# VH-VL binders against Intron-encoded DNA endonuclease ai2b (ai2b), part 13

Target 1, 262 residues: Intron-encoded DNA endonuclease ai2b (ai2b), of Dictyostelium discoideum (Social amoeba) (o21044)
Amino acid sequence: MRIQIEKDQLGWVAGLLDSCGNIMFSKTHVSGNIEIKLKLTDYECLENMKTKYGGAVKVSRTGTRYRLNHSEGLKKLLEDINGQIRIPVRVKKVKEVCEKNNIEIKYPDKELSLDTAWLSGFFDGVGSIVINQTTLENKKQLVLTFNQKNNQILIKIQRIVGGNFYINTNTQSGKYKYALYFTSKEEILQLYEYFKKYPSRAYKNKRIGLIPQYYELQTLMTSIHDNQLQETLWKKFMIQWDYKEIDEIQSGEILKQKGVIR
Below, E stands for the ipSAE of ESMFold2; O stands for the ipSAE of OpenDDE; V2 stands for 0.75 times the mean of E and O plus 0.25 times the DockQ between their complexes.

## First folded at step 5 (VH-VL; framework fv_teclistamab)

Design b4 (at its last look DockQ between E and O 0.01; V2 from the best seeds 0.00; counts 0 for: pae E 14.7 > 2, placed apart)
Fold by ESMFold2, look of step 5:
Structure b4 (fold): chain C 262 residues (1-262), chain A 123 residues (1-123), chain B 108 residues (1-108)
Amino acid sequence: as target 1 above (262 residues)
Amino acid sequence: QLQLQESGPGLVKPSETLSLTCTVSGGSISSSSYYWGWIRQPPGKGLEWIGEIYYSGSTYYNPSLKSRVTISVDTSKNQFSLKLSSVTAADTAVYYCAREYDILTGYYGMDVWGQGTLVTVSS
Amino acid sequence: SYVLTQPPSVSVAPGQTARITCGGNNIGSKSVHWYQQPPGQAPVVVVYDDSDRPSGIPERFSGSNSGNTATLTISRVEAGDEAVYYCQVWDSSTDHYVFGGGTKLTVL
């Protein structure tokens, strides 16, 4: 969260744009238009972008949208992300908008590294962290995932942090074909240390902060033989973990604040 | 409107520990957008940053004070606190708590301050 | 620790422009925040991230930052602007905030 103004500290914006940014041109926006859509609970993240770069944030019951087409704000954002975009379709679009704004495009190193905030921004756009119930009674599994339509960037991420591939054969709309997932404690704790240095700016950062407590509790459970105590301890933990109620309260407040509901 | 209020003893004896609490009202300390900080100002002198804490427990401290400073947070009470050990007369100052707003391109400074509380170190 | 240098005082006539400087090695690569502290009061941020203003701060307060100098500029100075002004940056080598020594603005 502590970003000083250096290239690698601003990598979060580049990672977010790489994962879910949309860059467009039109007759009214000759220099370009940048759009980012996120979950409603990430409204503050987009309002912070509005404060820094200008533009507009709109909310609805299904999500929140940031749009930037103001020429000075657009140039500032492009300069901040220059040299950090990695997804080929995004590189092409960023090159085009840089040309129209008289900015010389720069390209990142071939190899991805953990010494930038890029992965954190990418995670905020397409990542998830969940606890699954296994078939064993009272056994839970922590799963961290990066989702993508193409396999290539996930291979580069795997080289740095590990993980296993899942190919989703389900062709339904809105589903990603590929996932890089993590269930190993060692691999997830490595990612936890990365996120300490380059924090998520999405609401999921709350779950990331609970990762050590999850493993402490899992270890404690191997020594507890009282099922009622086990259930009580997991219930207390899951109240912190299961931010769905917080998301629904915050979503209602945001919608009321923006005049969508009364 | 978010407000910060310092509380604690106004007089501390030399070599003892200075303890202050900042109570946050009109907002949540558990916000992902903010750090919570302590700043002091000796009478007639400039501002000195002491340190700050994120609600999950991550801290930063002024290197000149680090060996004597502990900042902690109690999210259930919506409070954060300062302890400064082994105080001397040089620690006499007005102590402020403040909220630091975090925006993507860097720290945006401290946008909300408490009114300040004078702590005197005297026999 | 990163060093910030401010002049101890600046004097200006009402209606004129005050310029308060904050010197530091390559300060142009850092985000500079400016605080106004009226006598007996807590500081108030008047400019952040070099040149941006919080809501409620009049546009006559402005900032710039390049090279080794950041500058707070106050146009059409009023008697109510009389205060001590501090600059602030984050020292990323040791991960802490530093303040300048403060500049007392006197309105003649």
Scores: ipSAE 0.000, ipTM 0.432, lowest interface PAE 14.7, mean pLDDT 82
Fold by OpenDDE, look of step 5:
Structure b4 (fold): chain C 262 residues (1-262), chain A 123 residues (1-123), chain B 108 residues (1-108)
Amino acid sequence: as target 1 above (262 residues)
Amino acid sequence: QLQLQESGPGLVKPSETLSLTCTVSGGSISSSSYYWGWIRQPPGKGLEWIGEIYYSGSTYYNPSLKSRVTISVDTSKNQFSLKLSSVTAADTAVYYCAREYDILTGYYGMDVWGQGTLVTVSS
Amino acid sequence: SYVLTQPPSVSVAPGQTARITCGGNNIGSKSVHWYQQPPGQAPVVVVYDDSDRPSGIPERFSGSNSGNTATLTISRVEAGDEAVYYCQVWDSSTDHYVFGGGTKLTVL
């Protein structure tokens, strides 16, 4: 489902660009080229971008890509995100493209807070929400994670929402070195409340919406002594939570189902 | 630096199974950023994609070869393999293994190739 | 199945610009990769995602993709550019990669 990027949600664009955006210059794109790459399941994020700013969205074997390089769209986008970019390497690039387009660069005048959609956009770019089965208690643990190559922005996020910071040495992605993860019910519910105001626009929003149900189920499980019933309830929940995510991302099945690709 | 090396018999009899292994060095095959693929090229002809495998075991095959092709991965050995059954002379080709770099990692396409190995199907 | 069409050969004098086309139905909606294959060697990516260039590949190599045609452009062609060039796309309808037939670039 497409979610319109409203004026009060422009922070999402900034967060998304800040998390996974790339700005390039070339002979063909002297004014700049903005590129965003996401998983196939998050195609709609890029469609939302296209709807608002124009540009092009392509679907590849392993992901989807948004590009924006026409002057009118670029200027509009830059105006919307100006002053909201927080990662230094992105700020540098945004400055360059603003200069090329005769836009005065703005810098954030306030510390990172939960009063904008920035974190939502950031989460859509580099966040994850999963349920891991613990080895010791056969407990399924909800985990939210923010991933980055550097720790600076994660530290800032941690200051406002909490979580645990660690070096992600065991990730098979090789993409991210640092992670901020949440397992605390209190912290996760705080994030949930944030997302209610500033919703995720990625496929993971589905899981975010299931957070309350997860905790309700956890509570319910404490009163159930029938293991078979417990298993059945968890299976039912997991069907909603984990519907062939990996396969869908890899094969583009979600996009096929939506009729975006054949 | 990541390197790929094909290995296996250079001669296979008709109706038998062609078996090749690609050994990955200088990096781990157990990465979510890559697919590991096989491409072949008959002498004097163009490239044909055979298939590829993800570290988890998920595979994609060329529809024209799907019924005869099996690609597998051994993460413990940092290898992936190709089996092509019921070979004929038409399967004579240089076989390449290659890494498909995920677009999400910032590179896309088959960015690392083995040197290729000639497999001849002959009686 | 999805088909990519390339001219079998293109000839160009040194210093001139070579253009190799790759035709496909609505190929502009796909990501096109280009490979260079020198004689007796493995292919090498020279352009990916229509127009992106890997590190180490000269700026002389560029790509474009729109409509039904993708184009690899090689400016200031050198003798060393003589090779067979292949375009490649992912066919989502059949979930497999498709190569063009290849174009032999001859430097006169």
Scores: ipSAE 0.409, ipTM 0.772, lowest interface PAE 1.6, mean pLDDT 90
ESMFold2 (binder alone), look of step 5: mean pLDDT 94; pTM 0.958

Design b6 (from b2 with light chain K30Y; at its last look DockQ between E and O 0.48; V2 from the best seeds 0.00; counts 0 for: pae E 6.7 > 2)
Fold by OpenDDE, look of step 5:
Structure b6 (fold): chain C 262 residues (1-262), chain A 123 residues (1-123), chain B 108 residues (1-108)
Amino acid sequence: as target 1 above (262 residues)
Amino acid sequence: QLQLQESGPGLVKPSETLSLTCTVSGGSISSSSYYWGWIRQPPGKGLEWIGDIYYSGSTYYNPSLKSRVTISVDTSKNQFSLKLSSVTAADTAVYYCAREYDILTGYYGMDVWGQGTLVTVSS
Amino acid sequence: SYVLTQPPSVSVAPGQTARITCGGNNIGSYSVHWYQQPPGQAPVVVVYDDSDRPSGIPERFSGSNSGNTATLTISRVEAGDEAVYYCQVWDSSTDHYVFGGGTKLTVL
């Protein structure tokens, strides 16, 4: 579902760009070229960008890409995100592209907070929401994660919403070294409340919407002594959960349904 | 520097199974960033993608060859293999293995190729 | 399946600009990669993702993609550029890599 980016939601664009955006310059694009790459399932995020700013969205096997390099759209986007970019390397690039487009660069004048859609955009870019089977007590654990190559922004996020800092040493992708993960009910529900106001625009939003149901189910499970019933209820929930996010490989079906691909 | 090398018999009889192995050196096949593919080129003709495999074992095949193709990976040997069953003269080609990128990897296409190995199907 | 159409051959004099086209329905929505294949050699990526150039590839090589046509442009063509060039896309509808038929570039 396409969600229009409203004025009070412009932070989402900034967060998304900050998390997974790239700004490049070339001979053909002297004014700058903004690129955003996401999982194929998150095609809608980029379509939302395209709707607002123009540009082009492409899909491939493993992901989708948004590019914006025309002057009018680029300037509009820069104006919208100006002063909201938090990651230093991104700030540097935004500054460069602003200069090339005669836009005065603005820097954040306040600490990161939950009063903008920035975190939502950031989460859509580098966040995950999963349920893991714990080795201990056979518990199904809901986990929200923010991933980054650098820990600085994650530390800032942690100050606001909590979470646990983890160094991801086992990742085969090598893409993210640091992770801020949430397993606490209190923290996750706080994030949920945040997302109610500043919704995720990625496919993972469907799972975010199931967070209350997850905890309701967990509570219910404690009162059920019938293992078969517990299993049945969990399976039913997981069906919903699994249908909310399709594997990247299978996301083609979603794209077909949306008429993006034939 | 990553290098790929095809190996296997250069001659296969009709109806038999073509078997090739690609040995990866200078890097690990156990990377989430890459697919490992097979491409073939009949003499004097164009390129045809056969299929590829992820380090986890997930495969994609050319629909036209799917029924006859099996690609496998051996992470312990840093190799992946191609089997093409029920070969005919039409399967005579230079077979290449290649490393494949896509959008999320930051590089695109097939960036590293083996030198190719000619496989002739003949009685 | 998705079909990419290339001219079988293009001829250009040294120093001139060669343009090799790759036609496909709404190809502009696809990420197009271009490969150079010298005689008797394996293909090499010269342009990827429509217009990006790998390290080591001369700036003479450029790409564009819009509408129904992707184009590989080789400026200041040299004798060493003589090769067969292939365009390629991943067809998400069929989960299939598709190559064009290839274009033989002859340097006159």
Scores: ipSAE 0.497, ipTM 0.796, lowest interface PAE 1.5, mean pLDDT 90
Fold by ESMFold2, look of step 5:
Structure b6 (fold): chain C 262 residues (1-262), chain A 123 residues (1-123), chain B 108 residues (1-108)
Amino acid sequence: as target 1 above (262 residues)
Amino acid sequence: QLQLQESGPGLVKPSETLSLTCTVSGGSISSSSYYWGWIRQPPGKGLEWIGDIYYSGSTYYNPSLKSRVTISVDTSKNQFSLKLSSVTAADTAVYYCAREYDILTGYYGMDVWGQGTLVTVSS
Amino acid sequence: SYVLTQPPSVSVAPGQTARITCGGNNIGSYSVHWYQQPPGQAPVVVVYDDSDRPSGIPERFSGSNSGNTATLTISRVEAGDEAVYYCQVWDSSTDHYVFGGGTKLTVL
């Protein structure tokens, strides 16, 4: 969670925009504006954007929002992400805003690479990492997930890091239809190594940092047959894991302490 | 064209419960995008938000009124309701219902209002 | 709860620009909404999220928000703009909407 976004981390900005960015035009902002909405826990992530490009970070009942609409910052952001946007809806919008700002659009290489921060930024927008309770012998299962409304980018991610697809047949408004999920220790540790080089800037980075400890504890559990001891050790770990995600309806005290709101 | 209409008694006796209903027409109350709110305005004075409800039943209340307020929703009738208990003359006001837009971000404010109904608290 | 401060009244001549302020500590971190209430009528949102206009609101209504002050600006004021104007935010510390006290715009 860095204050500055260095040049070798610019892929993170592109990945975040690809996953959850919104490009819009209005009567007031005819040359375009860029908007990113995240949970309240992720306001620092958006403050990093504000530091680099200007714009505003706002908080509300339901989340936090970065918006950039002034010409100089918008041009700087567009130049920094140019050639790195991969989601077709965003490519179309980025092309439109680039044309309105006299920037020649560039397109990325066909194949996705792990030598950029793009996947980390994409994960920060649509990813999750959770521990599920399995049905057998009180066993835990670590699950890392990328969510999307359609499957094309998830297929490209799968080609480089693996994972399995889940299709959510409950297609109500606002639900992701597709997920690429990871339960294999080997696959998750591969992603952990990637995140060491290209860290998440979202609050979920805390959980990413606990991945090795999770697997060390899981290994220890194979030698423990006392159910009370198992529960005690998991409870201690889960305190660190469940450092309660800031509840949007009760986050005002943290934001007040940070000087974001009254 | 979504419309909101307040209904209920225009006169309520002190210490009794003020009860109002807002009927939603031209749209559904069962939307993930909206909260449904109550606002009041004493004669000649400013606006005071009372509270709101999401179609699932989740509520938020103005802390100054919370102990006396209940907001409920009846999705089968496309209505939501306000009950304000133990009323006094200070509760005399025009009462508005309103739609609060963009549940996912909370950034769009109250984009549709009812006409308002005057409720007088008097013996 | 969060306090929003508005001047009680503003007077402007037709064709001139009216500026209505809404003060609050670090209000620039909030999304500010503005409502117009003509005499005897229900309020209508004229600006939301600091500076955006709903469909049907003319471009001469504009808004800004930074630091401790949000401002509603009405250019080329017309007699029909005479109303009380309220600012509003969501107070995230206590989870409720707060209105300013209202500003009566008088068109001279």
Scores: ipSAE 0.042, ipTM 0.582, lowest interface PAE 6.7, mean pLDDT 84
ESMFold2 (binder alone), look of step 5: mean pLDDT 94; pTM 0.961

## First folded at step 6 (VH-VL)

Design s12 (framework fv_teclistamab)
Fold by ESMFold2-Fast, scan of step 6:
Structure s12 (fold): chain C 262 residues (1-262), chain A 123 residues (1-123), chain B 108 residues (1-108)
Amino acid sequence: as target 1 above (262 residues)
Amino acid sequence: QLQLQESGPGLVKPSETLSLTCTVSGGSISSSSYYWGWIRQPPGKGLEWIGSIYYSGSTYYNPSLKSRVTISVDTSKNQFSLKLSSVTAADTAVYYCAREYDIYTGSYGMDVWGQGTLVTVSS
Amino acid sequence: SYVLTQPPSVSVAPGQTARITCGGNNIGSKSVHWYQQPPGQAPVVVVYDDSDRPSGIPERFSGSNSGNTATLTISRVEAGDEAVYYCQVWDSSTDHYVFGGGTKLTVL
C-alpha cells in the first residue's frame, strides 16, 4: 500500500500517469498541474506521491484524488518521468507542461520492457485482476486485464508478456473499448514475478500476492473428489480474495483510524 | 436513456410517515458503479441531501434526518424508496431521486435526476 | 456542521464571464460539484470534482478549488444560462453531502 517511490521505481510514476493522469492548465496554474484519481482504498498509493513530490490528496466518499500544482515538486516529477511517457496524447501534454516549466522533453529511447516499473504503474491505473466462474464444469479462472480506449499500447504490452485481445463493440463515453487479458498460468506467473520486483501500490497488490496460492489450490483440487471439501477450500480462499476495495464505509473507517479524514 | 421517476402521495398528514418510491428504467439499479440518492427542496429554498443507497443495501443518511429516515432498495423491481417518519410542515418540499455517478475513481456528483414530486404536509 | 456559502445572486451581460463562488473552511481539501437548476426544473451537474465537465456540457463552464474558495466560471454567458447554481461537497467528518445556498445567475 504505502510503498516509497525509490529511484529504480520511478517508472511506476510514469506508468500511472500514462494510464490515468491528467495534465491541466488554468488561470490559477498557468505552468500546469497534474491530477490522478483512484479508488478510495488506494489513498495510501497517492499519499506516496504526496510524500515524494508534495501536492495534495483529497478524499471523496468513493474515491481519492492527487493534485500537484506548479512547484518544485512538479519539476521534480517531470524530471523523474522524462523519457518514460509512452501514450501519444499524454506525451503531447507532458511536452506542453515541460515547455512551460523550462524542461527539455525527452522520448523513450528503449522499447517497453519488464526492466522498469512502468507496467506496474500502468496496471495500477487501468488494470484488473479477477476470478471468474466458468459455465463449463463450474470451474474458476484467474484473469488479469489491461483496459484502454485504443489498442496501440496494449499491442506493445502483448509483445513483451503475451495475452489476448477482447474488443467491446458497444461502449459509452468513459468505457474502455479494448482489453488485453491473461488466462495462461505461465503468463500470469511471469507477471507475478514482475510485480515482486516492481510492486503494485494499489489494493490490487493484495490479490497479486495471492496468485501462487490460487494455482496451488487449483492443483490440489485435481486430487480432491469430495465436492463439499472443494467448496469449503474455495470459500476460505475467496474470503482472502474478496476484500471490499469499493466498500466506502469500511474504507472510511480505516481512513479515520489513520487520520487521513476526520 | 436512463430515467428516474418518483412516485407517492402528494399529501401527508402531520405525524405520519412519508413514503416515496423511485423507479429506474433504461438501466439496472444493480450496478456497482452507482449510488442512488434522495434530495429535497422546500418551496423557494435550496437543496438538501437526505441520503444515498448502494444496490447491496449500504446506506448513508444526513445526520439531521437520520433518526427519521430509512432508504431501501428492491433490485427485483429496479426501485429504491424513502420513508420519512413523524413528518411536520417543515418536511413540505419537492423530493428528487438521483443517481450518483461513480466509476470507482471519485464521486462524479448526481448525474441523472427524477423530475421531482411535491409532497405537502398538511392536516 | 459544515457550511458552504454562496452569494445569493450574480448579474452579467450576455457574452461576459460570470464567476460564482463557494466558500467553505478548507474547501480546497474537498471535491466540489456544481449544479445548474433552471426555473421549475430538476438540477443538472455542470462541473464535478472541482474542474471536470460531464459529456454534453459546453467548454465555457469551468471550475477551480483552492484554499477556502471554489469558483464556477461561465465564459461567454448566454441567456439560457439563467438558473440557480449550487455547489456541493462530501463532508467526510460527518459522512454527508452539503449543498451551498445557491446563487441566482441573471443575464441582462
Scores: ipSAE 0.006, ipTM 0.496, lowest interface PAE 9.4, mean pLDDT 83

Design s13 (framework fv_teclistamab)
Fold by ESMFold2-Fast, scan of step 6:
Structure s13 (fold): chain C 262 residues (1-262), chain A 123 residues (1-123), chain B 108 residues (1-108)
Amino acid sequence: as target 1 above (262 residues)
Amino acid sequence: QLQLQESGPGLVKPSETLSLTCTVSGGSISSSSYYWGWIRQPPGKGLEWIGSIYYSGSTYYNPSLKSRVTISVDTSKNQFSLKLSSVTAADTAVYYCAREYDIWSGTYGMDVWGQGTLVTVSS
Amino acid sequence: SYVLTQPPSVSVAPGQTARITCGGNNIGSKSVHWYQQPPGQAPVVVVYDDSDRPSGIPERFSGSNSGNTATLTISRVEAGDEAVYYCQVWDSSTDHYVFGGGTKLTVL
């Protein structure tokens, strides 16, 4: 079983690196280094990377960062992700760092597959899962999104999982130009089945786990005409959904217990 | 080229409010990549961070100064300002404004600084 | 509150290597920035995020950070490097920036 778990982990690492990994070169890091930046609530995710490959995990007010500059751990990570990186800009950087570390670069199959954890890792880097309040009939809408500056990878994702495109009006607002979004119950439940097999390792996984309860509650609400009862049931669900304050406090306590912060 | 310039009175009386403005030129204060901060340095002493602001108005303050400090931002004027209430002689210092380059968990420090302005607290 | 400890002064001859330390509990888990403040001037960042250099800063400047000590290393020191050097970190437990007390580098 460990063999299967390790294979799933490799695909997830590749997807995460493909989504938000930075590859840098300097005089102090001639062979290159790899950096991943995530929210503070995802600290444990990066500690797992440190456990496997070495490197360092650091904390700032804006989040947490993993940096790998050790030669042996970098080579191990490069070998683990080799053949799985798909974003052209990152493929170019992986090729450069492989050359500096005497590793022959491999390229992935042209088409994406749901038989790997790559999409899960990719979602953890650039994905979102939110509940929006619609103006029409005061209804809640569950939305999953993949965001990118370039639409090429999103087109490939759309071919295997569906979804609809949205083009952001102003990229200066900190939003990416392109988004592939999911609002269909059928498509979201299909993605939920994917995430059951290849789990998110970010705090987003807590919300993913609530998808079935969301649709059960939404269905129940169509039968309830008591506004007070509706508000009470949604309020109870939203306590679980709005985990961020509780999870951030808990993450802070865990980091203090581990000596990462005071 | 991005430049920051402090402005405000060089002399403030004890118990009054010290008020300074930082004008940003050659770039926009309305950027998701940066915080904008105030740092002070009493004559012959070290640097002390006062606080920082994001263009949205979100603030962080030095706990030792929090009860007396207010930092605000005016994106239409490309400015941010410091108010420090109930000043004493201990608040006499050179006051700097600075930009902090901070993307996600990585901090790039305070990469652009104003020239500094001396504020003396004296009757 | 979190405290950063620097030696008050370091003296070095031209062409030698200066090492300025910044001590802090588990500082290796934090991102350290280094500032150079020449006499009568505003500070300039010379090393950020432990070991990275801003554009325009000479290769002679380098940094390291592990365990309880961060170090700014200035190789082939020049007279123009005379300044007070400050280390800085963000303390996530109290949500504030902490500066070290500063180290005056004297090139004799």
Scores: ipSAE 0.021, ipTM 0.548, lowest interface PAE 7.8, mean pLDDT 83

Design s20 (framework fv_teclistamab)
Fold by ESMFold2-Fast, scan of step 6:
Structure s20 (fold): chain C 262 residues (1-262), chain A 123 residues (1-123), chain B 108 residues (1-108)
Amino acid sequence: as target 1 above (262 residues)
Amino acid sequence: QLQLQESGPGLVKPSETLSLTCTVSGGSISSSSYYWGWIRQPPGKGLEWIGSIYYSGSTYYNPSLKSRVTISVDTSKNQFSLKLSSVTAADTAVYYCARELDILTGTYYMDVWGQGTLVTVSS
Amino acid sequence: SYVLTQPPSVSVAPGQTARITCGGNNIGSKSVHWYQQPPGQAPVVVVYDDSDRPSGIPERFSGSNSGNTATLTISRVEAGDEAVYYCQVWDSSTDHYVFGGGTKLTVL
């Protein structure tokens, strides 16, 4: 049991690194270093990585960065994620850093599977979960997305869970960003079942947990003819949904109280 | 493409309040990912941060300006504004608005800047 | 209050490597960002979080940060790189953005 739980955790680490991990080399970091940046609310995830692999966590007012330059910890992390990295640019960098650390690189199966925590870690790095208010019909729409510069991995994700493509050409940082988005109740509930088995370890898990309640409320609204009651029920739900902002502020305050940030 | 545009009077009299507005287009100010800030640059000198605001109204101010500065946000207009009271000739500068902080990356920097607006404090 | 120190000017020949330093007490524990300000224009971020580059910034621009010194390195310098360069950190102890004094890069 513990062995399986640990393997699932390593799959999550691989997915996270694959989504937002940076791998760098320099004269100061001759063996390479790995860096992961997350929101302040996800500080504990990075501290847990520091505990397991070593390295350092830098905290800013609203964000965190994990950097691993410790030789033994880097080797342990590389061994733990070996065979699970899928994004071509990161595969190349993982190959280079493995070579510098005398580790033989392994490659994953060509097709993506929902029998690993990789997609959960990947979602935690580049995914989003939002509720949009439509202006035309005054209706709410739940949307999950995976954002990426390259559509190859998104095509593989689409094959196993569905979704639709959107190309955002209005971007400052990238030439364009691909998005695989989900608005279908069936597909989102299928993703919800996946996340129940392989939980998100980021703050997004709070919103993922609200997915069933969202659809239950949406269904209930078809039976309610009192506009005032409908507004009240949606407002109550949206307070829970938007609690993410409150938690982010509270997390900042807690970290200041603990002396992690000043 | 995200664009920030400063607007407001280019001339302010000593002892009065300097008031500027930044209009955000091509992106939403109601994003949990970003802070929005004001930076100034006196002619021929370096950059000085004035303050930052989150769409909830939460602010951070430069300690040297804190007693004189107020930053506010109007999410319905996709704007944020700066008021600097009791101005003197030393407040003459190009004033920039900027987008700050991508909380997903854990960095605290200004990734998009407005073109800047010169404000001269003179009688 | 935290202070960042930059040389006022650096001069290089075209095609050579320019190195602009940013000194600060234990600056290696902070994240350093670099802005390029061409004459008469708004600043543009060229390196953020010590060593990362925004999309559209040439790979000739790189950064490092350790101990008491952060460095912006511009390889194969071009005339168009002439600008004032500023380093910047966030000082969490005072909740304050700190900018260096700026370094004027001159390409001779």
Scores: ipSAE 0.000, ipTM 0.403, lowest interface PAE 16.9, mean pLDDT 81

